# VH-VL binders against q9ybr6, part 41

Target 1, 148 residues: q9ybr6
Amino acid sequence: MSGSVLDEEAEKLMDYDYLLEKLYKKVPPKSGTSEYRIPEPQIIRIGSQTVIRNFREIAQALKRDPKLVARYLQKELATAASYEEESGQLILNVKVSRKVVNQFLQLFMKTYVRCPTCGSIDTKLLRQERAYMLKCEACGAEQPVKPI
Below, E stands for the ipSAE of ESMFold2; O stands for the ipSAE of OpenDDE; V2 stands for 0.75 times the mean of E and O plus 0.25 times the DockQ between their complexes.

## First folded at step 14 (VH-VL; framework fv_acasunlimab)

Design q07 (at its last look DockQ between E and O 0.55; V2 from the best seeds 0.76)
Fold by ESMFold2, look of step 14:
Parts: sequence; structure tokens; C-alpha cells
Structure q07 (fold): chain C 148 residues (1-148), chain A 120 residues (1-120), chain B 108 residues (1-108)
Amino acid sequence: as target 1 above (148 residues)
Amino acid sequence: EVQLLEPGGGLVQPGGSLRLSCEASGFTFRYYAMSWVRQAPGKGLEWVSGITGSGGYEFYADSVKDRFTISRDSSKNTLFLQMSSLRAEDTAVYYCAKDEDIAFIYFDYWGQGTLVTVSS
Amino acid sequence: SYVLTQPPSVSVAPGQTARITCGGNNIGRKDVHWYQQKPGQAPVLVVYDNSDRPSGLPERFSGSNSGNTATLTISRVEAGDEADYYCQVWDESSDHYVFGGGTKLTVL
């Protein structure tokens, strides 16, 4: 019998190539920079708490839901975090410096936002059961990342 | 009073393995990043590895990456360094160092160090 | 990776001022920390955040950082200040701590 598996795979490849070519034409590739800056955290201390006044703007720059970024900081700072939707502020139940907050926000960018293949920040974080997948919209690379 | 005690160390052959520990007291362990810093005989200080207070991030110097693993156990207030594929150039005094915060800023306290010798 | 450069040695007479330099590309944009290490001992922090003195250190220990050079200054040097001195930064681009090569201070 004749092996037609190669012809079937060629047709699948053509369909995939056609889809990729059309997608790149409709959504021109946009390469971010490895030196993209997150807004400086505007920190104020209230008793034993730390408030990040511009947290919504920071989350927007990270292209992620503020509640996701808040959960990340809660984990990394070993403290409770409360995001106030109305004001866009994050309240941390710990005294923490601007340097420490900034260090973890930069690590969030490197871990959950920036594509490790092309350096673009044009990415999406997809939930798959108990895992997360980082999908680059600029170069198409995908990789698993640790859960938040 | 902050104390960092590094029992262990010893003599191992090239290609061997050794696990270092650092027992911490006098502070709330999980609130501080921790590092290992080594010093070869007659040489300067070399940072080896660090771990955030939560354990969420572990970083390694290029010279030890993929051979050493840092870890921490907050229930025992203990920092660990699992060393494998050891080489003669890993011979050094290994210090446990406490960061001043949950992330990497500077070291405010150091242990007295333990000698690891890799020979033959 | 990021490199910190220190002179191997500095000699100073008792009672005078020692200056130990730490060179790095744009080091003035980083926070520099300094450690003293005497023979057979662990390092001890003597300056942090470029110019701040840890509690219990005498005022004669001070620091500065601008441009490409950070400097540890020890005024009225005493024989007990003979030690190796290391500068250090956290380099965010590599996520590594970096030490300078160390400077041996001799009081003669």
C-alpha cells in the first residue's frame, strides 16, 4: 500500500503557513524592548502598611490584571495584599521599601510578561488547569511559566 | 541577636557532591533573602547563589549554574546549598549571608564560614 | 556580566585618610555597599547605600558614589583598620550580586 501520510502533512503545513502569513499581515509584528520601563512605584507608609498609589498604572504597563499582579506581590512579599478597584491602589500589610517592590515588579516583567525568545512585551498569559503558558504575540513563541 | 551557623563542609573528590546547611536564629527567617558567598584560599569574595525570602526566586552565579541548588526550609530556619559535579576550583570557604530584606539589597549579617576542599 | 574594579592595595600612615575606590560602568546609578574582612574572619558591613553607616560604626567611615567611581573613605586611620575591603552591588540586568576584587589596606 502507498503511504499518503506525507501528503497529508504537507497539506496541514500549507494551511498553517497560510494562517501564519495572514496573521502577520493583519497584525504587524511589534517588537518591544528589553529596556521597557515600568512606572516608578509611588509608595506611602500608613502605620505598618505600605500603599502603592499608582498600582493600576503599573499593572497596565505590565499588561496584566491588577489582581494577578497583586497576588504575585502577596506571594513574594509573604504578606496580605488588597487591591482597591475604585482608587487603583494596592495595600500591602507589611513595611516594604520602594527598592524591594521595584525589584519584584522587574522580576514579574521578566518572568510573566517579556518573551524570552524575542524580548517583546506583546504577550498573553494563559491559564491551563493548574499551569500558566506565556504566549508571545510578536514571534509566536510559547512556554510554560510557574503559577502565581 | 542574629546568628548564622554553617556546620558541615569537608573534603570531597572531583565529581562528588556535598550539601551545606546554615542554621539561622535571632530573626524571622522567611522575611529575608539569603545567599551563599565563597572565598577561595587567598582570593576575593564570590557570590554563589541567592534565594528570596518566599523562595519564589533562586539565582546562581554562572560558575555554578546547573551544578548547585539553593533551597530553604522555613520550618527549620535553615538555608541549604546542594553542590554536585564538584571541581577543584570550587574549593573555598562558604559563607551564609543574610540580606537586609526579603529581596536582594545587601548583606547585613554573615556566618563564620565552612571550608569545602575538592582535591585529587 | 557587570564588573567592579578595585586597586589591589592601598597604603596609608596612621592618623591619615585612606580612600579605596570601586570602579564600574555607571556605578553612580547603583547602590554600593562596602565590607571589611580581617584575616580569618567573616566580612562585616561598614557602609551601605553608597554613604550610610551601619549602627555602631565610627563616623570616620564614610562613602560616596558618582559617575563611574564609588569611594570608601576612612579618616584618622588606625592600625586596627588594616583589612581587606570589598565593594558590592546587586546587578538587576543579570540578577547577580557582584563583588569587587578587594583592596588590602596597609597602615604603615
Scores: ipSAE 0.777, ipTM 0.908, lowest interface PAE 1.1, mean pLDDT 89
Fold by OpenDDE, look of step 14:
Parts: sequence; structure tokens; C-alpha cells
Structure q07 (fold): chain C 148 residues (1-148), chain A 120 residues (1-120), chain B 108 residues (1-108)
Amino acid sequence: as target 1 above (148 residues)
Amino acid sequence: EVQLLEPGGGLVQPGGSLRLSCEASGFTFRYYAMSWVRQAPGKGLEWVSGITGSGGYEFYADSVKDRFTISRDSSKNTLFLQMSSLRAEDTAVYYCAKDEDIAFIYFDYWGQGTLVTVSS
Amino acid sequence: SYVLTQPPSVSVAPGQTARITCGGNNIGRKDVHWYQQKPGQAPVLVVYDNSDRPSGLPERFSGSNSGNTATLTISRVEAGDEADYYCQVWDESSDHYVFGGGTKLTVL
């Protein structure tokens, strides 16, 4: 009678391991190191302002509207930002380092571009009333994200 | 002069909750990221949580994720750490730390710390 | 997770130069910062951005970073330099601050 209980427990453990393996196979490894790189910001400082010269290119790499990215930076940097459509530059009314700009651009990519499920950058940001929805075109996943 | 005051430490039972506060002065609070760093007795420094100046991003150490919540009130120049499901291993001096910038760079100022003891 | 490795202790005679190392994978590509902590006190920034000194810190404190090792150098060590020293980085991959294990500097 003792042998049967041990066998049942072993079967349950095997079933659990099998379920775990199935779960792990379904969850793509969070490849934390996305090989996707955005261009480094080219920054010039003019007085109390910081100009990102290649901002249009950065926004293109992020596959988002420059105005949206500008709004994001404005919010995160707690400053006014103006995007120049002609030049493709972003003017920030604050002195900010390239390091800080890069950090927020990376965070933008992680939050508003990269799919948290599959890691794809082929995503769309859909505006909803109180939130944004990140929709992945690769895996179909949808994730709510904080509004910009 | 930059000042960081941490009044909220104390004794709490395992499984309990505690809210730490850090009152900041001497700088424009919203322009700087803030963090909590803890140090267990006789141990090294461990980053616990951080929040950007705008409050747009919160980050947590794996050891406290889903148990601790960092927040800030710009109107009060106050940083908070809500701790829940506290464990004995959470016993430490908790420091409020000011970042050099609005993002996470390094800590240029530290509070004096507040002791949190989790014990039955 | 990114890991910073420090020796647990370093001993130096007064007037000599102390070197405290901080090892990390490709740490030379990161900005390393150092903190001094004396017993019963809060940490104090002593070096930032690899080699810069905060205002008020003596020139005896310097930093370098290359390859896989960052180094805090304290020249003409004084008794008052006895403390724990911690290196620190921000890891963008994990979005974590990472501290070294700390080094106790003893002035003999």
C-alpha cells in the first residue's frame, strides 16, 4: 500500500514537470538583450536648451511619430519640447545629457515599441481613452501601457 | 542645502506592512530620480527601488518585486516606500537616495537611513 | 544579472596608496561610481562617472575604469579614510542599480 502512494506522487510530479516544460516552451525566453539598436542621439547644447539633431531618425528607428516621442521626452524630462518638422530636430528647454536622453529613449523602446511577449519591434501603439494599447503585429499580443 | 529625512522605520512582524517616507528639501524634487537603498546589519548596500523624477517609471529589485511599491508626491517633496509581506530578510537600514539627474545615474545625496526590523 | 565584484578588504599603511578594484563584465563601457561609508553613517559619494570628484572631496581620491576593472585610488591614505567603499553602476539591461559587495579599507 505504501508503494502505490509513492507511485501516485511520482506521477503527479511527472505531470507537473511536463506542464512546466510546456509552459516554458510557450513562453519565449525574454531575450532581454534586444539586438535592435536605436541611433545615438546627436546632441548640441545652446544656452539652457538641448537640441537633438537626429531626432527624426531616432523616431523612425522607434517606428513612432516624432511628435509622440517628443511628448514622451517632454513628460519624462519635465520640460517643454518642440519638434521642428523641417529640420527633424527636437529642442528641449533644459540642459540634459546624452546619457539621460539615451536612457529615456531606451525606456521608450522597451515600453512603447518592443513587444513584451515576443520581443518584436513590429508593434503599433493604439490610443485609448485613458491608456495606450501596444499591439504586436508578430505575435498578436496586446498590452496596456501608460499614456504618454 | 540638500536634506533627506527618513522618519518611518520601526519594528514589524513577518507578513506585516510598513510605509517609509522621505522628505526632501534643498532641491527641485521633480527634477531628480529617487531611490531606496537598504543595508542589512553587517552587510553591503542593496538597491531596492527607484522612481524617475516624473514618476513615469518605477523599478524594483527582484527581491522586493510585487511586495514593495515606490511612489512620490511632488506637492509634498516626499518619497514613499510601501512595504508589504515583510520578511525577516527585509530587516535593514533603509536609505533614501537622491539621483544626480532626472534619470538613474548615481546618488549624490543620501539620507541618514531608517531602521526597519522584521521580527516575531 | 550584472555583478560587481570587490575584494572584501584592503589594508594600507598611512601615507601609502590604496587601490580598491571593482570587477565587472565590460565594466569599462559603463560609468562607475564610488561611495564611502564609515561606521554608523550613510554612504557618501566620492567618485562619479569613473573619475570625477564631487566638490569638497580631496584630490587624493581618484578613479579609473577600463576593460573589466574599475579602480578607486586613494593616495596618501589617512586614518580618516578607513571605511567601507562600494562601487556602483546602472545596468540598462535589467534596469537595476548594482552595487559591489563593498571593500573594507583598513589603515594600519
Scores: ipSAE 0.878, ipTM 0.940, lowest interface PAE 0.5, mean pLDDT 93
ESMFold2 (binder alone), look of step 14: mean pLDDT 93; pTM 0.949

## First folded at step 15 (VH-VL; framework fv_acasunlimab)

Design w01 (at its last look DockQ between E and O 0.37; V2 from the best seeds 0.72)
Fold by OpenDDE, look of step 15:
Structure w01 (fold): chain C 148 residues (1-148), chain A 120 residues (1-120), chain B 108 residues (1-108)
Amino acid sequence: as target 1 above (148 residues)
Amino acid sequence: EVQLLEPGGGLVQPGGSLRLSCEASGFTFSYYAMSWVRQAPGKGLEWVSGITGSGGYEFYADSVKDRFTISRDSSKNTLFLQMSSLRAEDTAVYYCAKDEDIAFIYFDYWGQGTLVTVSS
Amino acid sequence: SYVLTQPPSVSVAPGQTARITCEGNNIGSKDVHWYQQKPGQAPVLVVYDNSDRPSGLPERFSGSNSGNTATLTISRVEAGDEADYYCQVWDESSDHYVFGGGTKLTVL
């Protein structure tokens, strides 16, 4: 019984839908809520400066070089920042609230740490000439990101 | 005194494009996040888009994503909203809103709004 | 998407206390802000960070936030308080500002 070309196409479509359903079941729901939490910044204000006391720990949680995270904050806060390697503190040449710092750190995580495809934090940031590439070690996805 | 002026509203056909402007004065423009909030006739407030003080981050409501583009020119103290593929449901008064900080906290100042009407 | 729910309307007699609620999942962990909008005017901030009041606003305006409900309280309500009131939060999960549906306060 030579099933009509239409029946083969319908079977292929059904197989495709089944495969799609299986794929969607395997893709963890893009839980918009990062299960991964970075430490809250411990901030002290000294004059016109803001010091993040636990910045090293934050950078470690972000799995990124503190200097890179510092550069990011400099850019986003439009200020100068100095990372102290001995103390692990970041000094910002601006008065900034904990809320604002936290928001940008969260954005950093979303932009430069979290894989947009699978949500993994096991990623590497590769510097290219004009852009950064976020490479996921879990799913292999590569995503261009804005340069810091 | 903080001032936000929105001169760019008007009538546009469905599928058309329109660029809104918001001229800011009375504060250091680059130190504050800015947003567009719209209100359809007789309806509530709807956040449309926001941009951080440095311009490093742009965010969009799902309803306007890929159709609208927010931008800012610090040299001119001006916020922009480029709207494309406009729909009837985009008809609203569009407000320029100043954020309290360089990031997204709350709006401490609002413009008077400009009416955008999308109609055939 | 994060959703804020407000009653569509609240009525109060002059001199009485109006309470406008804003419900959201675990909203007590967020900072809630409130705006007043009078007919034909732009919104004005009346409460921020749950309970702080902008300078120049009457002490009659206050805010609270706990659990799943934020509340704007207007004591000794005046005719001039008749307006639409909106609650707002920043949702960090979706990176969106979220407004409530608004509440029309009528002064009887």
Scores: ipSAE 0.874, ipTM 0.940, lowest interface PAE 0.5, mean pLDDT 93
Fold by ESMFold2, look of step 15:
Structure w01 (fold): chain C 148 residues (1-148), chain A 120 residues (1-120), chain B 108 residues (1-108)
Amino acid sequence: as target 1 above (148 residues)
Amino acid sequence: EVQLLEPGGGLVQPGGSLRLSCEASGFTFSYYAMSWVRQAPGKGLEWVSGITGSGGYEFYADSVKDRFTISRDSSKNTLFLQMSSLRAEDTAVYYCAKDEDIAFIYFDYWGQGTLVTVSS
Amino acid sequence: SYVLTQPPSVSVAPGQTARITCEGNNIGSKDVHWYQQKPGQAPVLVVYDNSDRPSGLPERFSGSNSGNTATLTISRVEAGDEADYYCQVWDESSDHYVFGGGTKLTVL
C-alpha cells in the first residue's frame, strides 16, 4: 500500500471523522473514561478471507469513520480491506484470528483515540498541514500521530 | 522448514554498541511479528523487544527502552537489534524468535542464540 | 509490570505426573504458552493457548488455565523431560511479552 494513496484517502476519512462526531451527538452520551471497551469482533473466516460482521459497531465505539479504521487494518495486516457500507461489515483478504484483529483494534484505540495525557477517549483526529494531530476535548492536549 | 540464524555477538565494553542480526528462511518473513529474547547466564528468559509484521509497531522492555532499537528489512529477510549504551547486565544469550502471526501471540520458532558479553 | 511466578523446581519420579504452575493476577483471562528449554538449547514450544499442543508433541504434555493459576501437566514423565519450563503471556496493558521465572523439572 502506497503512502500517497493513504494520505489522500486519510484526509477524506478524517473529514468523515468530523462528520461522524456530529452524528455521534444524536446518540446518548457514552462514558469517556479510560475503562472504555471495544465490542468483541464477530469474525467469520471464509476461504482466505476474514469478515468482521460488527465492524460498524466497532468503528462507532472507536468514534471514528469505519473507512478510516478499515484503512488502518489494511495497513497493519498488510492486506486489502473492503468496507461494505450497507451491511456494516469489513472484508479482509487475509485469514486472521479474532485475537490478532482485537490486538490491532486495541492499538488503534491507544494510538488514535485515547489521550496519552489524561486517558480520555473524548478526542478528535485533525489534519493540520502535513501532520495528523490528536486533540483531546477533555484536557485540551494536542500531539502528532502517525498518518494512517 | 523455518530457520533463524543469529550471526554476530561478541565482547564489548560498557557504554559500547553492537548490532545483532537474525537471518530468516522457510517462511514469509514480511508477514510475521518478530522478537528478541535474552537470557543472562544462569537466569531465565527475558523478552527484550518485538516488531509487528508490517513494522507498524515496535515495543521494548523497560530495561532496554531508549537504548535498543528493533528493526526489520524484508528485502533481506533479516531482523535487527541495534544496542547502545551497553551495561554489564545486558550480558546474555540473545535469541531471535518468530511469532505465529502478524501480531504478538506466541513464539513458534527460535534461533540458536548468540552470546553478547559486556565487560571491561 | 505484569508478573508471572513459577516454583523454582519440581521433582518427580519416572512414570509419575509433573505439574508446573504459573501464577498471575487474573491469568485465567489471558492465553498462556509454555516453552521447554534443555541445557545448551533454544527454547521450544510445548503448549500454546492454555491447552493446545503443537504438532509433533506427545499428548502427555497438556495445560490448563483458570483463575490466577495456569498449569503445565506432563504425564508419564520420562528422563528426557528433564528441562527448564517457562510460561509466557502477552500483556495487553503494557504491550509486553512476559515470561515466568522458569521451573527446573528434575526426574528422580
Scores: ipSAE 0.803, ipTM 0.916, lowest interface PAE 0.9, mean pLDDT 89
ESMFold2 (binder alone), look of step 15: mean pLDDT 93; pTM 0.948

Design w02 (at its last look DockQ between E and O 0.42; V2 from the best seeds 0.74)
Fold by ESMFold2, look of step 15:
Structure w02 (fold): chain C 148 residues (1-148), chain A 120 residues (1-120), chain B 108 residues (1-108)
Amino acid sequence: as target 1 above (148 residues)
Amino acid sequence: EVQLLEPGGGLVQPGGSLRLSCEASGFTFSYYAMSWVRQAPGKGLEWVSGITGSGGYEFYADSVKDRFTISRDSSKNTLFLQMSSLRAEDTAVYYCAKDEDIAFIYFDYWGQGTLVTVSS
Amino acid sequence: SYVLTQPPSVSVAPGQTARITCKGNNIGSKDVHWYQQKPGQAPVLVVYDNSDRPSGLPERFSGSNSGNTATLTISRVEAGDEADYYCQVWDESSDHYVFGGGTKLTVL
């Protein structure tokens, strides 16, 4: 193989972000202001597992590929995560509350989506070497961010 | 039973450094977010720093940012606060506090605190 | 950053009800937690998530939160309730815990 499966998946996820950004730019602004907000996680806790039923919608609001957001939660919650593409649900092998999930999703937005310089969410994650770079398309700022 | 023990703090001169430790027992240390909270004599509680259970996020109050570093060692069940460039206003009792989850929700347990004195 | 304001002191007679306020802009949208600290001791949680009581705490301790004011209520105050009380939130905008300035409850 030319590289690790995870490296190739990460680069595809960055390309996926580019495509999603182009699709979002074709959606006209609304008088309401919910387009940049993270939907409330719909949580079901079953035994030692947590299921986020609306995970696809959450990833769309974060403007990132669901698999990337899933890897982030897997890291921050120190647990295994399984994203079910057909249902759009995420299964976490940890018992965690909605508050905890929401806090890490808000931190994802701040860390990997919102430009720390101008506050714009018009951004892309670029993988450079083994680091991530947050590139703002509004102000041009580039910031290193910790890897997922 | 949850226990948080902060072994002695100390007397340090201004500009000096000191590392605080908090030894945890009675819970799965590596899961829970942890914080340091201080209280100067006769004053209220001031949150100093916090770290998520995974260690993925560390946050600092503005008063200590760039001078203090929080860290954790799950093999030793120990929370640390590395303090440098100490000032007289850093004189306080420093408490170790356990969060109720892997993220920042509220503190369900506190240590007894340890006194740090920065002589003026 | 986000500020929580408490009265510096409250005095009540034994058997009366004490109400300790914690004011902040739109605090009703936050989860407020309350800690009791007796002289020379570490703080102890007495209310969490606005109105929930940790196990082992008397039902005399209760809380509410709406609008710009959260309130800790201690009914049938006893001499042993004399302490400092602090409200606390996690402020998502700053990623900081924030404490109120504390309220000294005196039981006369």
Scores: ipSAE 0.804, ipTM 0.915, lowest interface PAE 0.9, mean pLDDT 89
Fold by OpenDDE, look of step 15:
Structure w02 (fold): chain C 148 residues (1-148), chain A 120 residues (1-120), chain B 108 residues (1-108)
Amino acid sequence: as target 1 above (148 residues)
Amino acid sequence: EVQLLEPGGGLVQPGGSLRLSCEASGFTFSYYAMSWVRQAPGKGLEWVSGITGSGGYEFYADSVKDRFTISRDSSKNTLFLQMSSLRAEDTAVYYCAKDEDIAFIYFDYWGQGTLVTVSS
Amino acid sequence: SYVLTQPPSVSVAPGQTARITCKGNNIGSKDVHWYQQKPGQAPVLVVYDNSDRPSGLPERFSGSNSGNTATLTISRVEAGDEADYYCQVWDESSDHYVFGGGTKLTVL
């Protein structure tokens, strides 16, 4: 009689797993997160330095000056950064993983590129004396953001 | 050896405030993100708040947003959690957790935790 | 909010293989990490980045992640493996760490 209860619990667990899988299939990915994706950073590690090879392309995708994005990464990674205008590469004086770089780039996009009102990436950063203003070209919204 | 020491737990009345501290040693403190994770009695782990190594970003669970403040002092190698407007539901063991990197990846070291009890 | 679902309990006999699942929407595209917590102790990292193992942990601990399910596998289970196990991810959409509900592993 003890075997039947274990089998029933196993069947219930299997049913639960099946139900969970069905639920996950039915929940459409919330389409609301803008499908806008920045290129993944191409990283090369050289000694104690990290080079982002496609940094220019990333900055372009972010619609921001590479020097600005570089300053941002320098601050967040607490390291020196050097942007090479000729090659379009960024050199970081720290060993950092692609995952970490990508996380900060995503945060940059969320903070300094994406409009918090309408979600548009068609925005401009206006430098003010002690702050930046994020201005959306799509909806006209203006939001102060922390200086880089 | 990595060490995380968590003094500051205790008994607090509902609506009260408490500040937790975590003293870190054995690693370069400013190079790693830090988090607070709590565990209510007999319950699972719940992330509370996290701060990047540089302190540039702070994140909070919805359950503690606008009530808790995470901060860090690099000169003292200390992580803080200022808790205000405490509720009975905030009763838990609070763990200080070291992230593997300067950003939020995973926790490679945990403190022993400190008990916070919110009760009238 | 992103949700991770674990079975509340798993039971295995000594010497057998325990499998603890962690389910989440498209979790296979994320990095999943696992923690072991024994009674009265702090959590300890046992698997990171889906399948990597910290130094000092036995080879009996392994991880996999695909589709909607991550799995922690403990082979040749010992009495000392009895603990709660938690899966964890970073959710970039909400900028939150997310834990599973935990699984109690009982060694019979």
Scores: ipSAE 0.875, ipTM 0.941, lowest interface PAE 0.5, mean pLDDT 93
ESMFold2 (binder alone), look of step 15: mean pLDDT 93; pTM 0.950

Design w03 (at its last look DockQ between E and O 0.65; V2 from the best seeds 0.80)
Fold by ESMFold2, look of step 15:
Structure w03 (fold): chain C 148 residues (1-148), chain A 120 residues (1-120), chain B 108 residues (1-108)
Amino acid sequence: as target 1 above (148 residues)
Amino acid sequence: EVQLLEPGGGLVQPGGSLRLSCEASGFTFRYYAMSWVRQAPGKGLEWVSGITGSGGYEFYADSVKDRFTISRDSSKNTLFLQMSSLRAEDTAVYYCAKDEDIAFIYFDYWGQGTLVTVSS
Amino acid sequence: SYVLTQPPSVSVAPGQTARITCEGNNIGSKDVHWYQQKPGQAPVLVVYDNSDRPSGLPERFSGSNSGNTATLTISRVEAGDEADYYCQVWDESSDHYVFGGGTKLTVL
């Protein structure tokens, strides 16, 4: 079966973000109804450093560039952060617990991902020079958010 | 030795304003979240407001939201609470509290508190 | 908003065990912390993360948390343990700290 409509739907089914949105719009999670599920950080503590081994997966769940989420954590944890593109890991130059990382990741979701008007995670974060704008693709709401 | 000193407080009229301060020492201030907790005479503890170590997030109890502003100055190791539109129910001892981490986990140290009285 | 409920008072004889409860919906999924406050003094942490003891606290202070109930247990109660006790959680849904109403422990 061929055609422009079928081609567009097939490409959307191959799109990782599209597959996630389709799943969450049709079958909400059974638990954690007030919070979108973010993968639990897989923490390895090496001396004075913390490595988040599944950071790429976390950034994908947040629907955001890993380097942006890394810069956010660098700011909020008051430490240097290095994202390793090939491994998908984040190195933090501080010893930090999973609880603390989870709190800031949940706050990232609430601040930079979830639409405050309708609660949808179908949003885009637009950087316009020195400002960030959160645009909801589900309800159309737009608002500025604090810079990272 | 961790110390939290809350000078200030005092008597104000309803509708008035007051700024509380808490001077911290004995730890690296910017690495720890801080909170204000109040206790009306003869009553229990009520969390008022908190701020992350970086200052990136400020949270407020519903009872004080839009009337109180928390802030911190890492150059002076000082936590502040700007109180406005004060009401009789704001009368309490106000404690500053140090969190054990840069985010909100639990309070490992408390100041001795300062009394704020709101009455005619 | 999330609510923690404590009994207003608990009385025990010296040398006995005091148990102070903190009730909350699904509190077993949260980390519960306990503070002791003596008259005219600031609160002091006595248990954190449900069951952990701060450095310098006697082993007589312990805690547990499951289901809808967290419990502070004070073994071999002494007159000096007479105080108000508060449970506390951080509630991530509201981004608030929440305290229980407090329990006055009286040592008879």
Scores: ipSAE 0.832, ipTM 0.927, lowest interface PAE 0.8, mean pLDDT 89
Fold by OpenDDE, look of step 16:
Structure w03 (fold): chain C 148 residues (1-148), chain A 120 residues (1-120), chain B 108 residues (1-108)
Amino acid sequence: as target 1 above (148 residues)
Amino acid sequence: EVQLLEPGGGLVQPGGSLRLSCEASGFTFRYYAMSWVRQAPGKGLEWVSGITGSGGYEFYADSVKDRFTISRDSSKNTLFLQMSSLRAEDTAVYYCAKDEDIAFIYFDYWGQGTLVTVSS
Amino acid sequence: SYVLTQPPSVSVAPGQTARITCEGNNIGSKDVHWYQQKPGQAPVLVVYDNSDRPSGLPERFSGSNSGNTATLTISRVEAGDEADYYCQVWDESSDHYVFGGGTKLTVL
């Protein structure tokens, strides 16, 4: 009785272990130490303001709209932020250190860019009414994240 | 002058709950990250939890994750630590610590601490 | 998890120099901070950002950090310097503050 290839596949699909194996094969190994690093912020202080000179480049590395990243920093730093489209700079209405800016940028990456499932940075943010959805293009995982 | 006052410590049974508070003064509260650090009797310092100035991020030590909740009320300049499912190993002096900045850099000021004893 | 290792104790005679080490993997790439704690008291910041000193602290307190070792140096040690000393870092990988185990400095 030549069980059709379809029957064997159906039986394998019912095998939880087989499904798990297929799932694990599709999930890129959590490269624990994602070597992906965002550029260090280049900061200059002007009076009571802090300017991130390479902010456009940072946003590009984060694969997000500079305005979105700016909003994030505005929120976390409890200050006003202004993104200059022409220069690609972000102006913060506060004196802030490079260390602090960098810490929040790293947190942004972890929260709004990096897939918590597979570690991929190939992700998209989908705006929903009360939250954002982080969708991974590599593994297909979707996770809700706090709105910015 | 920066002042951190830590009421709320006391004796609690295992499995019980306790809420610590830290009243801050002498600085703009919302612009600084805050943390709880504890010290068991005769032991070293252990970071417990931290929250950014805006309250946007909360972090916890593995030892207290899912049992403790850090929060802050900027209108009251108060930091909180809700502790649940308390264990004997949670017995310690709990310090409120002010961070140097709105994020996590280092602690420039500490409260005097409050003793939490978990015992049957 | 990131780990900081300190010697449990260091002894020094008055007027001599005490050195307290804090070892960690590539700690030289991190900013190390140091706290002094006397018995029954809260910790006090004595060195921050590897080598900076808070206002009001004596110049006798200094810090350095390179490779895998950070060092707190207390020159011309006084009896009042007897305390526990803790090193600390922020670990960005785990998003945790990490303390060393502490070093008891005894002034002989």
Scores: ipSAE 0.893, ipTM 0.951, lowest interface PAE 0.5, mean pLDDT 93
ESMFold2 (binder alone), look of step 15: mean pLDDT 93; pTM 0.950
OpenDDE, look of step 15: ipSAE 0.889; ipTM 0.949
ESMFold2, look of step 16: ipSAE 0.814; ipTM 0.919
ESMFold2 (binder alone), look of step 16: mean pLDDT 93; pTM 0.948

